# VHH binders against Ni-sirohydrochlorin a,c-diamide reductive cyclase complex, component CfbD (cfbD), part 5

Target 1, 370 residues: Ni-sirohydrochlorin a,c-diamide reductive cyclase complex, component CfbD (cfbD), of Methanosarcina acetivorans (q8tjz8)
Amino acid sequence: MTQKEISIIHPRPSSIVAALYTLRDLNVDVAILHGPPGCSFKHARLLEEDGIHVVTTGLDENGFVFGGHDRLVEVINKSIELFNPKILGVVGTCASMIIGEEMHDAVLEANPDIPVIEVEVHAGYHNNTRGVLFALESALDAGIIDRKEFERQEYLLIKATEVEKRFGAASKEYLAPSRGDLKYKVAKRLIELLKEGKKGLVIMNAKKETGYMFADITLAVSEVAAALGKKENLVNMANIDPELGLPRVRQHAQYIMRDFIAHGVEIHEIIGGMDEYPIAGEKVSELIKEKYSDYDFAVITGVPHAIPMENLQHMELISITNGPRQVLPLKEMGHEHVLVEIDLHPKTLGVSEIVESEFGATLREVAKEA
Below, E stands for the ipSAE of ESMFold2; O stands for the ipSAE of OpenDDE; V2 stands for 0.75 times the mean of E and O plus 0.25 times the DockQ between their complexes.

## First folded at step 1 (VHH)

Design B6 (framework vhh_brivekimig_d4; at its last look DockQ between E and O 0.01; V2 from the best seeds 0.00; counts 0 for: pae E 20.1 > 2, unsure alone 63.2 < 65, placed apart)
Fold by ESMFold2, look of step 2:
Structure B6 (fold): chain B 370 residues (1-370), chain A 126 residues (1-126)
Amino acid sequence: as target 1 above (370 residues)
Amino acid sequence: EVQLVESGGGVVQPGGSLRLSCAASGFTFSSYGMSWVRQAPGKGPEWVSSISGSGGSTLYADSVKGRFTISRDNSKNTLYLQMNSLRPEDTALYYCAKDRGYSYGKPRYYYGMDVSSQGTLVTVSS
């Protein structure tokens, strides 16, 4: 499909926020926001819920002109004393701030015995991908990742952007948020499919920590199928390869797989790492063509719009996303049943095990009355 | 009723190998994931490795990755742990455990001793 060039007017996160989330995925212990207090405050609070200490140099107008260097040295030293970090991140937060050369001078003066990722992200950037790339480039320069991993991450970021422009939140000038279809009705339909002896694919194509909640849908579907004597009619696929991704991403995959094993749920096909949601769909499509072309329905969680429709077109699709603006694009692709896990991100921060989903809970409740 | 019997422990020198076995009875073995858990003297239980009911998925603690291999033979209802390159830190009582499964509104899984077992002692010393 032809990539569209459009202007996006609905809300999107900043490059500074994207850099902070990349530092989280690298397991940075303390992130210093070099700039005024309150910069990126909303997302800084969310990251602190995810276990990263986010601190600020807290500069006012005078600090930008007269004392930014000394203040940064002070906050670096204090952060080391207070938190004893393994990896320190420093993120520049304003276009008028001291250039990255001066941030580096402060790091050299503080002379910490730990790696420091220095990210210079100016507020004037149009795309949040620059924040991700700058954080990864700095991590490469610090030796925290190697060139092969950097190039892999760069490729995945490009592919993620393509998916969003073609089929996702960036596919139209404006996309209204939606709550999706009624979970109760879709749960009843899913149980009907199982009772009728239909064969189903349960495909988790999740983005990083969001998998903690989407995995509960795999659990719930498996539980209901087992209760109906239909466990053998399901094939579970998931992008939880524990060897792929930045450190935190690999950790998520490990914990989710551990929990699947603990619940007696088999994942029949590993389709990639938890950062490979933009490209894992090729393996899904190949597997369906080779082994599962006679299946009747699919439950697709996470990033369903990244799965090619070529080998799914004959199936009844039940798709679960956490993006309210994703509902219309999914329906236009042919996903007739689209559900939204609206509060997913806050509920998956700082967790290390599968979290009950709204659809999972609904499916379990409806199954009791069946 | 559910019974898990570990065997294959013993005394071995550092760098040596041992193969642990766990004979299972009283449940449909192939329907459940299985785990190895160890407990060193004076310490709490430590999860070591897990394997799915089919044997298609495995997971290891970082402390044993690359040295230990979990496997199962569903026709014999037996779980295995091949332990290579053993270190003194691997000295522990080793248990196998059946998965407890999902418990709605409670912890979603339990590692370790789903059923009482005696364990098998592994001692790594010169």
Scores: ipSAE 0.000, ipTM 0.200, lowest interface PAE 20.1, mean pLDDT 81
Fold by ESMFold2-Fast, scan of step 1:
Structure B6 (fold): chain B 370 residues (1-370), chain A 126 residues (1-126)
Amino acid sequence: as target 1 above (370 residues)
Amino acid sequence: EVQLVESGGGVVQPGGSLRLSCAASGFTFSSYGMSWVRQAPGKGPEWVSSISGSGGSTLYADSVKGRFTISRDNSKNTLYLQMNSLRPEDTALYYCAKDRGYSYGKPRYYYGMDVSSQGTLVTVSS
């Protein structure tokens, strides 16, 4: 049986992987995978690229059968010696769960002078959000986050599941990659709107590291509008509150805001933290009703389906998402111009600054012709 | 030609204070955002703080928030970093950096900014 439980807020292949990415978001410096070599290896390598050291106990046949307590103590001590981490994570894998090892006993024996987040999960769990919640609960127990932040994160996981259920289910249908002409046509249309003096909203509602690439679209639109003498016709909104979220999530928002400031881009409305993308749409709707109901168009990047359509019906929409499978659902919702930025994660893992988007580059090129 | 000249570094004891200055020339200072970036021995560069061209918006890295204050005097073309409650971990060469502005098609590197090559050394030791 291969049918998965309905959970799409963190679409990671297993609870182990979800826990590791949550540890990354908590600024864990070293995560120890307690199990056989190669378990979750592909994601361990991606996390290394993103600045978290991933170490495995590498349980051989004897460790798998006879317990890996001593090996885990050894790996904890060696990881502390080699990497001098501020926070250590220990994640149980399939082998650790099978042999019933007590990770907590190994942590107690090693007795590190730093916080340790202990997450006992394995690949057999049928809910990615369980891996996230286990890691967050372990972080709460370790004093890394407080109860208020834990409850906020839990609420956001619930809301993200609700949003995906109501507004955007990824299509099983894979659309062939565009030959690039669609981005060119949409870039020309956006420049026409700017030249005509139309008023636009540029809304970034992005998730974590994908924000680095989507932010380039806000940057490119601001650059082109400024060159056309139309900067005052734009309102920039973004979910980059630098004070909200888990430590690395806040850091992403801070780096994006730093780069906006560096490029003279003003964010007129902060619509939430980067982890608040499931609820930022409510804030956007309120702002449009109160201040921006007379605006002519909107450029929406990241998670466009999280923004309610009733407040967007009168606007010409240019929507840029990270998944080709989102194109058809967004078009069915009423988004006529839907573009895709592919390879988001490979291009944004390990970065700490805005990275060039394909649409941003296209827009800058087309603007030179204008 | 853009020129950025840092000053104000020195040796200070933990808990002490220093004020860094960056004198800017060769561009319209008030039209560009400015940042402070530091590099500790054996480590890569770390962004510290940014300020908008008007001075109306400021941003700080978590490691310095509540302890450092960025400011600017556009009439003097000078950027400042007031550093309070200094820690050994703050020991680094500090650089000021100029925003590249709205210009598209220009290469971006080092946070999209022009960074001074001079730097000013801050050493926090007992």
Scores: ipSAE 0.067, ipTM 0.583, lowest interface PAE 7.1, mean pLDDT 80
Fold by OpenDDE, look of step 2:
Structure B6 (fold): chain B 370 residues (1-370), chain A 126 residues (1-126)
Amino acid sequence: as target 1 above (370 residues)
Amino acid sequence: EVQLVESGGGVVQPGGSLRLSCAASGFTFSSYGMSWVRQAPGKGPEWVSSISGSGGSTLYADSVKGRFTISRDNSKNTLYLQMNSLRPEDTALYYCAKDRGYSYGKPRYYYGMDVSSQGTLVTVSS
């Protein structure tokens, strides 16, 4: 199917924000937004909850006309003084780009004794992957990551883009948000499947920190199955390889794995890193073909639309996503049950342990009545 | 045994309209989503539309969106497809399909879905 380039009219994540999140993943301590004080305000606050200090140069009308060089130098020095960062990020904005700011000159003048990741980015890109790539390129230049990791990340970005264009939020010009199916009804169906002795795959294909909540669904399904004496009917898969990904991403995988173990939940198959959600489906398909072709249903959490349908067609699918706009695409793909965890992303920022999901909670409650 | 019987097909000119019906028996009709699929000569099966058990939710292929309307009458165990603004490319054998549960989606008719063996032929020609 020729990837038809479509004009998307619903809002999408900003490349500036993408750059900031990448810096976070690289364990940058302080990120300086060189722009107006309100630029990326919401995301900046969220990121601060996740442990990265986000500050702004606060470019105003005067800065727009006369430049913000001195202010950037000042903020660099102030940031170093206040936070004593090991790594500093400086991120451009639409404003800095439009007025032609030379951020590097300010960095040179400030002359910090620590690595600086300079990201010249704006929000005018059609694809937010540009923000990620610019951040990674700068990180490579600074020696924070090696070429191998850079190439790996680049590959994953390409694959992620492909998935989003084909099956995700970029697959149509407009996708209306939906809350998906009723969690209570789907919980009942899942319990019914278990009671009937059906074999199920519980597949977590989560994107980075979102895994903390999606992991709860894995827990809940296991708990309910155990209560019904059907735990052996389930195979758990998760993309929580702790050896893959940028430093923060690896940490998420480690913590989630820790928590699974603490809860007595075995992950039978590791299907990739928490940044490999675009390609984890390849491993899933292989595993199904080789080991699990006779299973009856699958609970897929995180990025269900990245899992190829070729080996899932015979299964009843229960998919849980955090994207309201993903409901229609998943339904069109053939996912029978589609649920949405609303506001999952903000709920998982800054956490270091599994967070209870709505569906998990619902499933547990329904099971009590069953 | 699940039985699905389609009707309403025929020959129509481009721009014309047809209404297909599917009579269902052998299962609790209202407990299952239903779908229409079609197969044109020389082509593989194509999903057309789906409707939830209650009829409250509908889904359409892009190729028919805005032209076709799926509906159901649970009291009569009947599924409908109103086809307006028909085009030559809509020429196909149309099948009714029972989904696996109350929910709706693209049917998986290759793997154990209950699909009618007969279908109803729709021909759009000048």
Scores: ipSAE 0.011, ipTM 0.282, lowest interface PAE 10.4, mean pLDDT 89
ESMFold2 (binder alone), look of step 2: mean pLDDT 78; pTM 0.797

Design B7 (framework vhh_brivekimig_d4)
Fold by ESMFold2-Fast, scan of step 1:
Structure B7 (fold): chain B 370 residues (1-370), chain A 125 residues (1-125)
Amino acid sequence: as target 1 above (370 residues)
Amino acid sequence: EVQLVESGGGVVQPGGSLRLSCAASGFTFSSYGMSWVRQAPGKGPEWVSSISGSGGSTLYADSVKGRFTISRDNSKNTLYLQMNSLRPEDTALYYCARVKGRYYDSSGYYPLDYSSQGTLVTVSS
């Protein structure tokens, strides 16, 4: 595919950053940033919190003028010695356009016994999606993913662009984050629905690591329903297919599913992988039409706007998202109650288990009052 | 009284197949997740696979993915592990275990009820 054939918008702030997060999703153990120290520093720190080692060649003026080949060979060999990685990533930074051809030659000279994913991207690219595609193409060339998975990821990027274009997360108009009293009122309403014997769908359509926090909402709802003797009135759906997606994405799904099993929470319907949030809504619509059309309410977490309203219009909807900019669009779609979880990244980076959500905690407290 | 009784182990050549069974009694089987755990000679216990109460969700250790299939029959209170393409490294005592639910605490470790009997799987030529 040429750039003209694919017009995809990715939420990453730069192509280099997008490549690094894609390498994380590919379960790369060590990512080498080939360029000057400090380039992409903030995101390197966030990736370290997520368990991927980020090192830099730290090219000075001589490296830029005379080439960084020897330095990159040295850093590759030292990274292998120190970290014993299973997969190595090498990413060009803001200076790599001057010496980019030397990256491949350095990898060939080092000749490691492990796969190396080489990503040649530049900070000046305007389409942030380019970094994702280059990293995926490099992973395909390295044998880390097959052609079928590459095509699936490419399809998902197209679908994510359609969702973003249709609903627009990037909006200057938004409602201020909900105060604690709204979460309390919605928690009371949910308990009323359960006590009245209403049947509910609890749908998690989460994007990658955000699933660790949104899973707590499924957990809290199941816990409260069980305490009220109403567990059989709930159907839980989640995009946590443990065998689908890039390696790190599968790992997140596996850890979340492990915790659901440990807590006695049944996930009745697997609606896709955690990277399939842009298309999982199609599966949800099919399931509701075929099996769950008589359900009275739905709790939808993660990316609710990616789920079509087609079969939801008769239900009372409680939607929990991570972005305040989604509140107004969701209400315009017909979502009655819209809540926002905040501080998602500080709570989900580097975790391997379900973490407490504000709504989950609120629901548990309100249930004690009942 | 919770009882778990494993069966189906035996001696098999590399590349062969075995199906393990676990008969459960003393609890509402369909309400609990179930797991298979193995212990090789001289090694600590290793988690192999888990299945949800309904059978709708399954998890596998990386070492057995694509080779083993966990399943259950709630009408018979029986858990199964279909093992294909067996390797010498799969030699172990295999235990079925009930996953104990925890509704309040997300601390991350789950307690298991092991059967003390186990079933021995030996992969050798």
Scores: ipSAE 0.000, ipTM 0.312, lowest interface PAE 15.3, mean pLDDT 79

Design B9 (framework vhh_brivekimig_d4)
Fold by ESMFold2-Fast, scan of step 1:
Structure B9 (fold): chain B 370 residues (1-370), chain A 125 residues (1-125)
Amino acid sequence: as target 1 above (370 residues)
Amino acid sequence: EVQLVESGGGVVQPGGSLRLSCAASGFTFSSYGMSWVRQAPGKGPEWVSSISGSGGSTLYADSVKGRFTISRDNSKNTLYLQMNSLRPEDTALYYCAKTYRGSYLEPRSYAMDYSSQGTLVTVSS
């Protein structure tokens, strides 16, 4: 696969920012940006909140004249002294044709006792997937991930692009996010299904960035069902395999599972890792066909459009997504009740626990009047 | 009336082992998941491990995976944490925690329902 084909769907605004987020997911403690001063990256502040330090060499006119080599050696040594990192990242900007050569020479001279992931990327908004791939290739070269994991990550980038291309073709209309009345009506309907003793599947197929919020919906449904004496009528599925994915992705799954266990919520079926949301739908379909074909309804959160409609047609579907453009296509696919949570990406960076959702809060409130 | 009583802590040399226990009473033990949480001197609480009510699902923090094993005996209302290959950085006060369920206003925070007493684990000579 080419970088251009994959880059269309990557959510990061630039290759440098994409590389930094990938380094964060690899548990890099300190990332050094090697290049000129002055460009303020909004994401650097959010990355600091998520436990990765972003430092710059701040090359000025003298640095460019004498080469950035000495400055990078200095910053590497100071970063190790100050932060005691386990893994260091060095990300080159497009300041010079020889920046990659200078970076490698500087790392060799500094000779740190820790792994260094060297990423050479160019600034720009048009190929952010290049940043992801180069960071992953550099991590492979540094021995931080193995070939099998690299190939898995590349495969998932391809599958994510395919899912978004298929769904994007149908996305013609923007509908305002669901507020108040619609969430209230759907919450009331869900409580009615539970009171009538209907059997339900609660399926979370979520991206790591929004997983903490969508997990709250599974939590709220389980809380309400338990209060009604109907917890046994629910089967919870989630893509939170604690052993799959880059280190930080596994950690997110572990924190979500920790909170589910802390709240007495059992996840009956693990449908994949958090980065496997584009392919988890196959596992869901298999499980429904083999074990859950007699279930009456399903609550599907996160990326519902990645789950095939095969074997879901006989169920009443309640779907909750973070993309308002996904509402009409989901309804056209057969999802009768479609709700939107606000995109909470900034609120989920640095988060290590389940975050309250609007639908979860609404469901809890409506249940009090029941 | 909910009681959680931790025990089994002590002083151990690096590379040693300890088994922590948590005796639970005042609630239907098998209906709740349980967790171990630790707090090192001068640091905030860190989640260590969790186990479902049935014992069918377990989860571990990356820092302890492969070294610690969580288990429970529902017939004795007791939670366990087997700690092997202990390191100085494992030094902390260890708490067991039970889950909340049926709460509609529970805050999303690290304030799990656990004992304030804990059991102290010190890894040094």
Scores: ipSAE 0.000, ipTM 0.207, lowest interface PAE 19.4, mean pLDDT 78

Design G1 (framework vhh_gocatamig_d2)
Fold by ESMFold2-Fast, scan of step 1:
Structure G1 (fold): chain B 370 residues (1-370), chain A 123 residues (1-123)
Amino acid sequence: as target 1 above (370 residues)
Amino acid sequence: EVQLVESGGGLVQPGGSLTLSCAASGSIFSSYALAWYRQAPGKKRELVAGITSGGSTVYMDSVKGRFTISRDNAKNSVYLQMNSLRAEDTAVYYCAAKRYGSWYRSTNEYDYWGQGTLVTVSS
């Protein structure tokens, strides 16, 4: 088949999609795909909903056949005119010398007054990790991030790969979506623990935009505990350091913190940045050993499998994750109550405030009977 | 943080052979362009050989046909096979790495350097 089709027998490297999401995290306003058509419509749509405009030079087969220098200059100039971006991304979708040279020459000719992050993605790479690194290297070359932040991101990418491979997202085994009353039963159990005067940790270890929905669970637990006169029995932890991470990652932490403050919710322990979810578990473990070893239960949201079980074994655990594939691994690790928030990614893309979770809504409803 | 560690240096007779190895940690090795530089006492540091992420190689004229650079991405390593060694090859040999994304802007800058390994060609 030809690369002119919407889909092809041999799909394009997934590294292109990973590069685009990384450009989004760098606050790129417009990303231009340079090369033959082949980007997934689904991914382009999701990125647009998340505030990054995706434009392509490959709308016409002529760009593929006859190069694309003039077309890329045109698209750069039109993007600046139409969108007035602060940062442009240009992503080469065919990693040949010709495409790379053409891309750079077109950027020089267009001479925009704003930074341009030029990402050349190798056609042979089928790995999301490489797409992220290529975009980060290009951002470093463009002066958008410094070397220290590049090295930190590289380290976190390695750690994230280890966590997902070992404990969660890489597993092919999962339970079918639950249609039971499990959220209701767990909400009743949490209220029971609070009424009995048990001390609890509410730990949000969340990844980027998913934090907006998981933060609602912290809000709901705090609200219900306050209504029961038990707010002093809770310690809230969250990986929302407002000074760490790529620009959009820091912005997510800042917006979540803003909303916690607006709702009168205290975050007692900052356990890292939102990109540090793969390593935040070490800080959680240390805090429990030093300050919270006498606590009776924990509510853990986001990426519970990134938190070591060693210091959690004496606690009753309520774990809320973003995918059914994590349920069996978490139960195997010893988590008693495992819940899933569904449609989390679509509900949190493009938002800048905490959004209601199913468990939070259930907890608030059950608490009316308490 | 990227760290490069060289090994394989030592004393060798004229006409002998050595293989230098450079192991990389803390990065995605396959995306990097890698090079071997050397610095002899009283001389400037000079490029000996380079290999791109795609496997294309470059060599200085005095080592062409004698030295071979290669990489093993599975082992995060780059190698310099040195044959027909001469007294003038005596130097500290440095492994260097450059990010792939910058190749078309500045091919002469290498971002990470090893500590060096001494090669002495003498009787």
Scores: ipSAE 0.000, ipTM 0.134, lowest interface PAE 18.9, mean pLDDT 78

Design G11 (framework vhh_gocatamig_d2)
Fold by ESMFold2-Fast, scan of step 1:
Structure G11 (fold): chain B 370 residues (1-370), chain A 124 residues (1-124)
Amino acid sequence: as target 1 above (370 residues)
Amino acid sequence: EVQLVESGGGLVQPGGSLTLSCAASGSIFSSYALAWYRQAPGKKRELVAGITSGGSTVYMDSVKGRFTISRDNAKNSVYLQMNSLRAEDTAVYYCARDSYTTRWGKTTYYFDYWGQGTLVTVSS
């Protein structure tokens, strides 16, 4: 199967947005949006909340227009003075061929002593995958990532698109988000399983920043099991390899691992990097087949539908996901208990530590009543 | 660790020729893009010519047809053949190891290492 036989759909709303989020994942400190006045970018503020400074060359004074080349040189120099970035991004927006040439000449004239990732994208591109790929190729050419990492990212983007395509096609209707009483009922069931001495797997297969909230579920389960004297009945798995992925993705894994260690929580199996969520399921299946086939239940958080059912069919499954559209497809796959964490992205952007989940809070509360 | 050493500069008459050489030591030479920059008195440093790991070249408009950049990976060297030299070509020439980003016919240079420079004077 070739890349052109796969429908590549990135969840980001535009190729410009996708490029900027990819630059963020590369630890770009400042991204300069280069374009004429009026080519305003709606997501700049959200990206600033997530730790990347976004500046523009297109600002005017009610019709006073600056020369593109000179303005970009000025903005590059001022950005270096004000923010002292380690890596600078320059993104052409509302672009013609002329803007691309201006970007190149301006970067050469400014001659910064830091890497510059130069990306040309247009708002008119119909899928967001192009923005991701162009930013990654630019990072490769700039020496920020090597060819092996570029090829890994391209492969993961293809696999993520396959997972999203299969799942999106299955989910035209969905149930309302799991809240209140359902989370309480499932928390009681998990405590019953632990009290009965059942053996459980706690599997986090998380995507980037969502890991900060899903990690709280691993914390809560470990806390409750320890309080019940049943910590040895649990095996924790997580896709938080601290050395795999783009720099910001590795940093997320490092912060989550730091907090697990601080709370005395052991992660028994590292199932991949946080960007490997589309393929981590194969590693989980291998581990279950080899070591954990006699386990009675599993708590699966993040992207449960990316984990194959082959070795899970005999287990009681508690699955926690970040979208209500995933509930019906997961139930059709054989997941007994499906919960949804809501408001996940707003609570995990710009954070550097594990944040409380609704299910984690509910589990801790129910355990006090047990 | 990586050291770039330029040679071949000197005084030359207008219309003459010079070949600049840059020898690199340390690191993986063949995997990197290489470039020649120059800085004339009172002016900013500017790109003269660049060559990618694949052999693609880029030139400043004023030197196209007169200058030729080439590389020899076996000798860890990059060269700038300069023909039909003009007074305006007078500058200190620097060898640089950098990375290339190419999109829509553009090339961007990122600096890892620089040589000490070699002076080229074009004067009668």
Scores: ipSAE 0.000, ipTM 0.119, lowest interface PAE 19.0, mean pLDDT 78

